VH-VL binders against o27280. Designs and how they scored, part 51

Target 1, 266 residues: o27280
Amino acid sequence: MDSMNVPEVLEIKRIVEESESVKTFIFSWDFRREVRPGQFVMVWDFRDEKPMSVSLIDPVRSEIGISIRRVGEFTDRVHGLSEGDLLGIRGPYGRGFELMGRDILLVGGGIGMAPLAALADEATARGMRVDALVAARTADELLFLDRLEAAGVNISTCTDDGSCGFKGFAHERLLTLEENHDMAAVCGPEPMMFQVMRILDERDVPAQLSLERYMKCAVGICGQCCLDDTGFRVCAEGPVFWSQELSRVREFGRYRRDPAGRRVPW

## First folded at step 19 (VH-VL)

Design Bg13
Fold by OpenDDE, fold request of step 20:
Structure Bg13 (fold): chain C 266 residues (1-266), chain A 119 residues (1-119), chain B 107 residues (1-107)
Amino acid sequence: as target 1 above (266 residues)
Amino acid sequence: QVQLVQSGAEVKKPGSSVKVSCKASGGTFRTYGISWVRQAPGQGLEWMGRIIPRTGRARYAQKFQGRVTITADKSTSTAYMELSSLRSEDTAVYYCARDDQYEGNFDPWGQGTAVTVSS
Amino acid sequence: DIQMTQSPSSLSASVGDRVTITCRASQSINNYLSWYQQKPGKAPKLLIYAASSLQSGVPSRFSGSGSGTDFTLTITSLQPEDFATYYCQQSDDTPRTFGQGTKVEIK
């Protein structure tokens, strides 16, 4: 049996409080098992299991970070944990981001900044110029600004309420930016990603986007995360997709399937 | 460039309480915490506790648990440390410092607040 | 709690000297170690974080090394302004703890 599919019980080494609703949990990691930005792990609290993006990859310290937003019963329990407590982690899974060129644009919204923060670290380590457009509802919900600044990332912020940076949505802010990039990586609310992708396509900027869908097995078997028409499995063919691939996905930016398989709008 | 400015020196009686303020200027707290560290005369540095102003959650050293309260007001970018049931041994310079949650280092530091406890 | 032990407690040196201060943790702290400089009547100043990363604005004559339990702060060529007390601090666990300090005095 593939050892990658067996959960490892790991101790929470540290907890970083990113916002009122987001915490980053730090774990020791054996980097003989490679992990890439954009990949996800399955987090098991011994009652339930959920996919979570890796937001920190630190080979020097042999640590990874998993950022989790408090949104339901599972995450409520996880947010109640303390340093020294245990979680089950299996993975990593899925296709991560691929870095190309010298200049990269990151566009993230809310918890979508988690995988992009990890990508930013890798890109800057490679000597790339990294620009990041960070979006959130309010200033207090903007994530990873301090980390990004420390890494040398050029940050532009936008908030729905205008409490920090540009007042408006990420795609609106993007329209005001004239500089071009060799590639873009996008992650956040799907309506945001949809609009951002359109703009990037018009500008002929190659873009990768990370999708979120309800997921169970993480190994491409159950089909719970299948995208309509294409049959793409977010856990296997994704979660990172090229814009050209997503152009074939009719549901993208329009609707998703809930845990019962029902079609629900964004 | 963030700077931390603390309130002025205090002289207190045993059994009383002291509340020291730490105001950040030149920026907001963002995801940083504020740690409080004290230094008795001629002694080393002792960590008392930390607050994450963004969330309002604080952690304390066991030595001070129940006697120290750390709070923060995001609207004024000010953190507070209140120490009750003061003893002569609490005579020290109290520092606030910006606390990096990822690295755990302290930078910058406030200028310090001298607290003298005497009968 | 993690205990931090510095060595020596004090040392005398001359301008231009190479100075080495060591810090030992009671258990492994990875590279979660910072060094501070403190002058009389002043707040500590961060010199090194993550065991070996030089803080912005700090002269390159300062360097840090080590991982696990043993760490070293090195001043390659001591300058007049470097006479002070130095502290190591672990950030691997709570509570945060400091070494007892090393006073660098003029010979």
Scores: ipSAE 0.933, ipTM 0.962, lowest interface PAE 0.5, mean pLDDT 96
Fold by ESMFold2, last read:
Structure Bg13 (fold): chain C 266 residues (1-266), chain A 119 residues (1-119), chain B 107 residues (1-107)
Amino acid sequence: as target 1 above (266 residues)
Amino acid sequence: QVQLVQSGAEVKKPGSSVKVSCKASGGTFRTYGISWVRQAPGQGLEWMGRIIPRTGRARYAQKFQGRVTITADKSTSTAYMELSSLRSEDTAVYYCARDDQYEGNFDPWGQGTAVTVSS
Amino acid sequence: DIQMTQSPSSLSASVGDRVTITCRASQSINNYLSWYQQKPGKAPKLLIYAASSLQSGVPSRFSGSGSGTDFTLTITSLQPEDFATYYCQQSDDTPRTFGQGTKVEIK
């Protein structure tokens, strides 16, 4: 069912090294449980459990891929695993991206490109024209460029240090891109997403943005993933929200909460 | 598009080492791996190992573990394979190939480097 | 290690013939199978990946099929430039392994 699932223990079939800090872990998956781009799974390393976005959805091979950036104790332990090792996975959970129209813009920052890579695969398979703005701090941290090129995606890059593409922030590069998209999908650091959302709103481009929040139950009952102002549960009503839904949320782009519920600036 | 150009043929004595280079032109490695595959005269293809230049992590087929070292230099877009303690059965053409981490297929291949081990 | 067995080891055919080469894996490899063409003195060339996906620039007379353990490469109308040795390769597990090759020669 959809409620309070027990993690399934799955073998890591393959590990793809995306960068110094990002690995994609590939698992066999029974697609009677459908997975949509933008949905997440809870990954259990037998000590802790964290939400992770799906970056590869391959029904033909019966495989999913989960891309994980090394940022703390949990992800350090997971990055230390090898092919053949086990992880617990429950899900998928949440609302994924919806595709519309013929022309889509993807804007991804860092690991935020992971769910957008899965969306790009689906969009190109439907025959959509896909433009992607891929942002990172440096050239070596730009993710999924080879996959996106192989899928026929038109790529623009920006890096904080100018080592590849436009030197600067994603929203600054966006101002110089074509404005003829039917929709946009955005995922990355929340301050970046806030600035990108403002530009897309000005252009009247429908946008969907993927949020990250602390999660415990992942099915919407514990309240740990709630957004202030609206009570939206990121695990149930999101993690993907339309921009008009987020315009009602004052915390978006301004602060986050730690596991104890304290406000922490982005 | 991307092309892999290997160093020239070598003649070696048993017990010595050989180091073959593989330079990419028309692009960089990005997230692709570089695999090494050999082919003895009149024989099939044998995978030896692979490096991911972006991370520097290499893997080796068990048969070659301890004798082969694969390295890469991102700044020059060049990968290297060194095989030590050469013996006559190491006489082969050695290929480098760009390795898709997701698919595990090889495209493109270098032109090959003939290595002859003879007394 | 996953063993890859090709059949036949060699075959003779005429221009225009339909040619079929099979490849059997010692265990399921999903569709992690590629086909290569190698002409004398040259490096292998990728023809098919993911069992049935045609590499760009490869003529449509080449096709691949199969999944699991049994795979087939088909050339629907053999051309003079197709006389070569063909190899299958699995990438489901390490080490990557190749079939022993199938030589396609003129009758």
Scores: ipSAE 0.834, ipTM 0.918, lowest interface PAE 0.6, mean pLDDT 89
Fold by OpenDDE, last read:
Structure Bg13 (fold): chain C 266 residues (1-266), chain A 119 residues (1-119), chain B 107 residues (1-107)
Amino acid sequence: as target 1 above (266 residues)
Amino acid sequence: QVQLVQSGAEVKKPGSSVKVSCKASGGTFRTYGISWVRQAPGQGLEWMGRIIPRTGRARYAQKFQGRVTITADKSTSTAYMELSSLRSEDTAVYYCARDDQYEGNFDPWGQGTAVTVSS
Amino acid sequence: DIQMTQSPSSLSASVGDRVTITCRASQSINNYLSWYQQKPGKAPKLLIYAASSLQSGVPSRFSGSGSGTDFTLTITSLQPEDFATYYCQQSDDTPRTFGQGTKVEIK
């Protein structure tokens, strides 16, 4: 059995309070095990297991960060943990983002900014120019702004309530931006990603998008995260997909499968 | 550029309480914390605690646990540090400083608030 | 708590001198180490963070090095405005702790 598939019990070294609903948990990491922005890990609290995006990759400090949004029982338990407590981590899994070009646009919504924050760090480290469109419901839910600014990222914000930046949705803000980029990376609510992808396609900007689906095994076996028609497994062929790939996915931006396999609209 | 401006000097009697304010100008706290650090006359720097204004959660040094309360008002971009049961040993300059949650460094600092505890 | 020990506690130097201040942590703190400068009657000023990253606006004559338990602040050519007290600070654990300070005085 591959040791990568066995959760490693790790101590929470630090907890960053990103927002009222989001915390970033910092762990020591052996970078002999490569991890890329856009990949995910399975977090095990010794009762349940959930896929989580890696939001920080720090080879210098030998640390990774996992950002978790409080959304249910599992995440409630995790958010109740303190520094020094333990979690099981296995992975990383999935296909991460691929960087190309000189100028990159990041479009993120809510917790979707987690993998993009890690990507921003890598891109800036490579000397790329990074623009980020960060979206959230309210100003207090905007994630990673300070961290992104510190990294040299040019940030544009939008909020549903207009409490910060552009009042409206990410795709609406994107329409007001004239500059094109060599590549875009997108992660957030699927309806947002769907609209953003359309705009980027019209502008002939290559785009990668990170999908979220119910995931059980993380190794492409159980089929719980299988996308209709294409047979793409989010945990194996994704979670990062090229826009051309997603254009063939009928359910994208329209519905998802719940744990019971039922179609649930976005 | 964010600046931190603290309230004025205080002279207090032993057993009383003092509340120092720290107002941020030129921006909001966002994801930064506010740490409080004091410095007794001719002495070094001592961390007292930190608050994350965005969430309202505070952490304290054990030495001050139960005697210090750190709060923040996001609407006014102001953090507060209240120290109760004052004693002569609490005579010091009290600083607020912006606290980077990732790096843990302090920048910028307030100008400091002198608190004198005497009978 | 993590104890931070600076050396020396004080030193005398002349303008143009190379000055080196060391800071030792009681346990490994990775690179979570910052250096501050404080002048009399003033608040501390951040010079270096993450052990070796120069804070914006700080002259390049200041540099930091080290990782784990041993750290060094170096001033390549001391300037008149550099006479002050310097502090190291660890941010690897809570509570945050400072070194006792190093006073750099004019010779």
Scores: ipSAE 0.933, ipTM 0.962, lowest interface PAE 0.5, mean pLDDT 96

Design Bg13
Fold by OpenDDE, last read:
Structure Bg13 (fold): chain C 266 residues (1-266), chain A 119 residues (1-119), chain B 107 residues (1-107)
Amino acid sequence: as target 1 above (266 residues)
Amino acid sequence: QVQLVQSGAEVKKPGSSVKVSCKASGGTFRTYGISWVRQAPGQGLEWMGRIIPRTGRARYAQKFQGRVTITADKSTSTAYMELSSLRSEDTAVYYCARDDQYEGNFDPWGQGTAVTVSS
Amino acid sequence: DIQMTQSPSSLSASVGDRVTITCRASQSINNYLSWYQQKPGKAPKLLIYAASSLQSGVPSRFSGSGSGTDFTLTITSLQPEDFATYYCQQSDDTPRTFGQGTKVEIK
């Protein structure tokens, strides 16, 4: 087995409090191991292991950041950790985002903004014009606005309750935006991504979307993250997919499989 | 664009407490924190603690642990620093400053609040 | 705690002079180092962050360099308004700590 598959025990260098439910954990990283926006790592708290997207890639400081939303037992434990505590990290895994063109649109919802924040940093560093549509349920749940703004990203916000920006969902806000881009990167709740992809397809904007599925091995072996009817493994062929690829995935936007393999609707 | 405006000068007796306010204008706190830094007359800068208004979580320098309390009210975009059991050596100008969680730098700063502790 | 040591504690210079202030950390702080300028009766002002990034609105005559433990603030051509006290500050660890300051005075 490749050495990259053995978790490296790393010290939490710093914790950034993004919101009441999201924290970003900063780690030293050996960049001889390349990591790309959109790729994920497996985070091991010595009891359980979960896939997490990389939200910060800083080769100057030799650091990466992993943003984690508090949603269950594993993440509850992780959120209880402090700077100086240890976590196991293996990876990175999966296919990341590919940048193309000069103008890019980022559409993110909730914690889905994590990989997009990293992508924004890369895109802006390359001199691309970056527009970001950031969605959340409430203003206090909008993520990475300060980072994006500091990076020169043009931000549009929308919230379910209208507490910040457009009142409504991301796809509704997108319909009000007339400008097209060379490409789009999308990550967030799958129903959101499904609607956003539809709109982007109608506008002939190439789009990449990052899927979330239950993962176990992260190396394309166990098949837990296999998408129905395609054989696509989210951990191997994804998690970033082109819209054309996802058009072949019937379950996309409709259902997912839980740890027991049962179909669960969104 | 964001500015921090602090409450006015205070004169206190030893053993008493002082509470200084820091109001942000021109925007919300977002993901920024508010740090408190003091400066005794003719001395350098000393970090006291920080709060993340968005989450309400605060961290303190060990030197002030148990004696300082930092709070924030998101609805009014105001942070507070309360220092108890005041001593003469607590005489200083107290500053609030916006704290970047990623960079850890302070910008902007409040105008400072002079606190004099004398019998 | 990380100790920050500035050198010199004070210096005298003339308008137009090149001024260099150093800051040493007791341990590596990567590039988590900021420089501030403070004038009498005023709050500190951020000049440099991330060791070498110039804060918006700060004149280009100010520059920062260094990584790890040794850092330098340079003023290429001292201006009348630059006479002040300068502080370095590490943000690699908590508590945040400052250098003792360097007072730049008129010769």
Scores: ipSAE 0.932, ipTM 0.961, lowest interface PAE 0.5, mean pLDDT 96
Fold by ESMFold2, fold request of step 20:
Structure Bg13 (fold): chain C 266 residues (1-266), chain A 119 residues (1-119), chain B 107 residues (1-107)
Amino acid sequence: as target 1 above (266 residues)
Amino acid sequence: QVQLVQSGAEVKKPGSSVKVSCKASGGTFRTYGISWVRQAPGQGLEWMGRIIPRTGRARYAQKFQGRVTITADKSTSTAYMELSSLRSEDTAVYYCARDDQYEGNFDPWGQGTAVTVSS
Amino acid sequence: DIQMTQSPSSLSASVGDRVTITCRASQSINNYLSWYQQKPGKAPKLLIYAASSLQSGVPSRFSGSGSGTDFTLTITSLQPEDFATYYCQQSDDTPRTFGQGTKVEIK
């Protein structure tokens, strides 16, 4: 219906300061518009709009949380807002994560932990055992650790500088973890996700990975979010893909495209 | 697990200032805040303000705006609350408490710091 | 500011009794409500959060209920260590505010 593609203007109810560069913005939400972990919303600041992952889904309180990293002009403006200020939100869009089995591994890099935090909440609510590998450059950039601990998630950390947990990359830490999961969910920098996907595929662990691409319409009509080779629309057939779907995509993990469609290295 | 240990009791004259410390042990702040709550003799609990040590940003109850300053030192896992222009009505036990940014509840609490304002 | 009204101000009860304390918010706070126990000379202790969730290590004789504006703390089969003052606290909006307390006394 027409209202699904129009931003709803909502007040920021609460701002959670996750790190120096990441804030979670919490809004009241009417759950007639169901939201699933791994889906995204388009956030509109009345000048531009960008896709953002939902990190908190709380139907009891009728709230959602959207985690935003400060990386440019749009996110700088949003980070300058206060509780009570307004943002437009349209969505949710896309295909979310599917849970299976009893034991799930989450592998998140940086802000990629945002949709995985929402998934962890759903998985623990279903009684699943949840292990999370949380990666960042430094200890102060590890996201959602307190929230994951409170939910009963078993956490492993890695940092590039070794300031917390394993010193090194997420895929290197993954090689040292137990291989006893029924599925995995992965979100983070695309080069990290590629390396993690390769390890999980070799271990025959079903994996779902969340991709980021440039989005304009978010409902699959403009074609701006299409993947090379397959034509999958990240906003409609994704952003969450099974590893089998991604194995046929040349660009995955090798390059990205800027808003003008040019190949750029990761 | 995490424990909050506050500085000792203080006796102050009207018009002066007091600074109370709150040191975390058995863990770090991570994304938790530190709130300050006071309790006058025989009275209830009154929230004064909060800091998020990871970012250094503080917020204050309007009643205390302009008289209270809350700071934190991440390197020592210590938060501070300074209350200026003291009056006899500021005689209270001052508590720090770990503040969950999502829930907004307080757990654990420091042991409290008695501040007495008298001539 | 959201005002929190607790009732009663005090009550007398015997060991083994069932006790009910109510808390009313001046506007809806969803379930952003916590209950604390405080004994003389001690810091408050968190009992219940999110209106009805029992804090780890708190005996199951404590329970909370309610949402919106009306909330209840129930203590079944009072024990000697339960004689204390109880506070509700909302965290839906800034500033955080507390009820004025309910003193539960032995009789």
Scores: ipSAE 0.821, ipTM 0.911, lowest interface PAE 0.7, mean pLDDT 89
Fold by ESMFold2, look of step 19:
Structure Bg13 (fold): chain C 266 residues (1-266), chain A 119 residues (1-119), chain B 107 residues (1-107)
Amino acid sequence: as target 1 above (266 residues)
Amino acid sequence: QVQLVQSGAEVKKPGSSVKVSCKASGGTFRTYGISWVRQAPGQGLEWMGRIIPRTGRARYAQKFQGRVTITADKSTSTAYMELSSLRSEDTAVYYCARDDQYEGNFDPWGQGTAVTVSS
Amino acid sequence: DIQMTQSPSSLSASVGDRVTITCRASQSINNYLSWYQQKPGKAPKLLIYAASSLQSGVPSRFSGSGSGTDFTLTITSLQPEDFATYYCQQSDDTPRTFGQGTKVEIK
């Protein structure tokens, strides 16, 4: 494994307001440090450090975008920043998505659409046909729809409250979609991913799912991101796993862990 | 296709204010912004500010900070620009335009609203 | 603020001519540059974005090139409907700023 990076202090070049609760922070980036869809970075606000998915990878402009949902003290502080303010970034880390075939299905819930937006850009640039199922609680929380449309992605939406598209859960909408895909990529709330994985496995669609767990080191040495039953470290062997790897994990879809490693219900 | 339709021409006295509307049809705002750009007679284009209707957050060019207020009503797909303390130099055509947050370009534009400030 | 300088401020041309308009930014703006066409009494119309990407519905005789500080709009065979004022616009930083315009008029 590579040596642990010190955070590089970067200026926020642009802030894209994706929703009331989600912002994308865009930074200049030296692509000698290559970035793949599904990899993550550690974002440091000079007090705390959290893993965040890369949602925009633009080598032409030498830019990356990192999408952050406001969910607590750290993300509240980051959301309070302006263009020109500084953040520390280290990475990228982890295993990204692998593309195969010509037809890909993306299934994203909430902020989980962030790494899938980056993957959609790559897939369309390769000439793949891309279908995306974008899920959220409400219409106002559906992410990246405009960006996906501009990339030529075929979008289906679902919302818990029915305010946009199919009323219900992503896996329920998935049952009504065409089954002509060579692979799928899934990212979102773990209960959603579990249900979606079951359907894709039954359909014999190869699937890759992106997980997030609490992380400290981001390079696999601290053990805070381990999955039950396998010893897989989300930061080193993931965050992207094949469904076959993940189906062997008892905790998946059943519970989560807090920063102290304690099991808590979903 | 998305179209932006603006309110009609206005004639105003110095010291008053004007509020121009910009209604989107053929779609909702989603994550697009609405920018306001003005053009004085025989002059070029000048960006005034923008709002992101989904979040309600607006930004203003420094020149207009304190005199311009940009708002949006998601339920009617309408954005508004209000310019206060009008001067004769504010005589211009005021355009709204849909603003891509990533690319930062403007497409489509409203038809423009002529505002004349005279005593 | 990033200053955008267009050249020339005006030019005269005939139908069928090749027309070239340049735009210089006061600092690097990568490829965050757009070109607009404006006819008298009408709103501007987007032609080119990302320096060289042609907007849908825009004739292929329009093209854009450049990166960094120097950009060019080219019309390869001027048509009667192309007599207008053209503006460049940067979107690398806030505030968005426009060039002063280039008027292309019939000779």
Scores: ipSAE 0.809, ipTM 0.909, lowest interface PAE 0.8, mean pLDDT 89

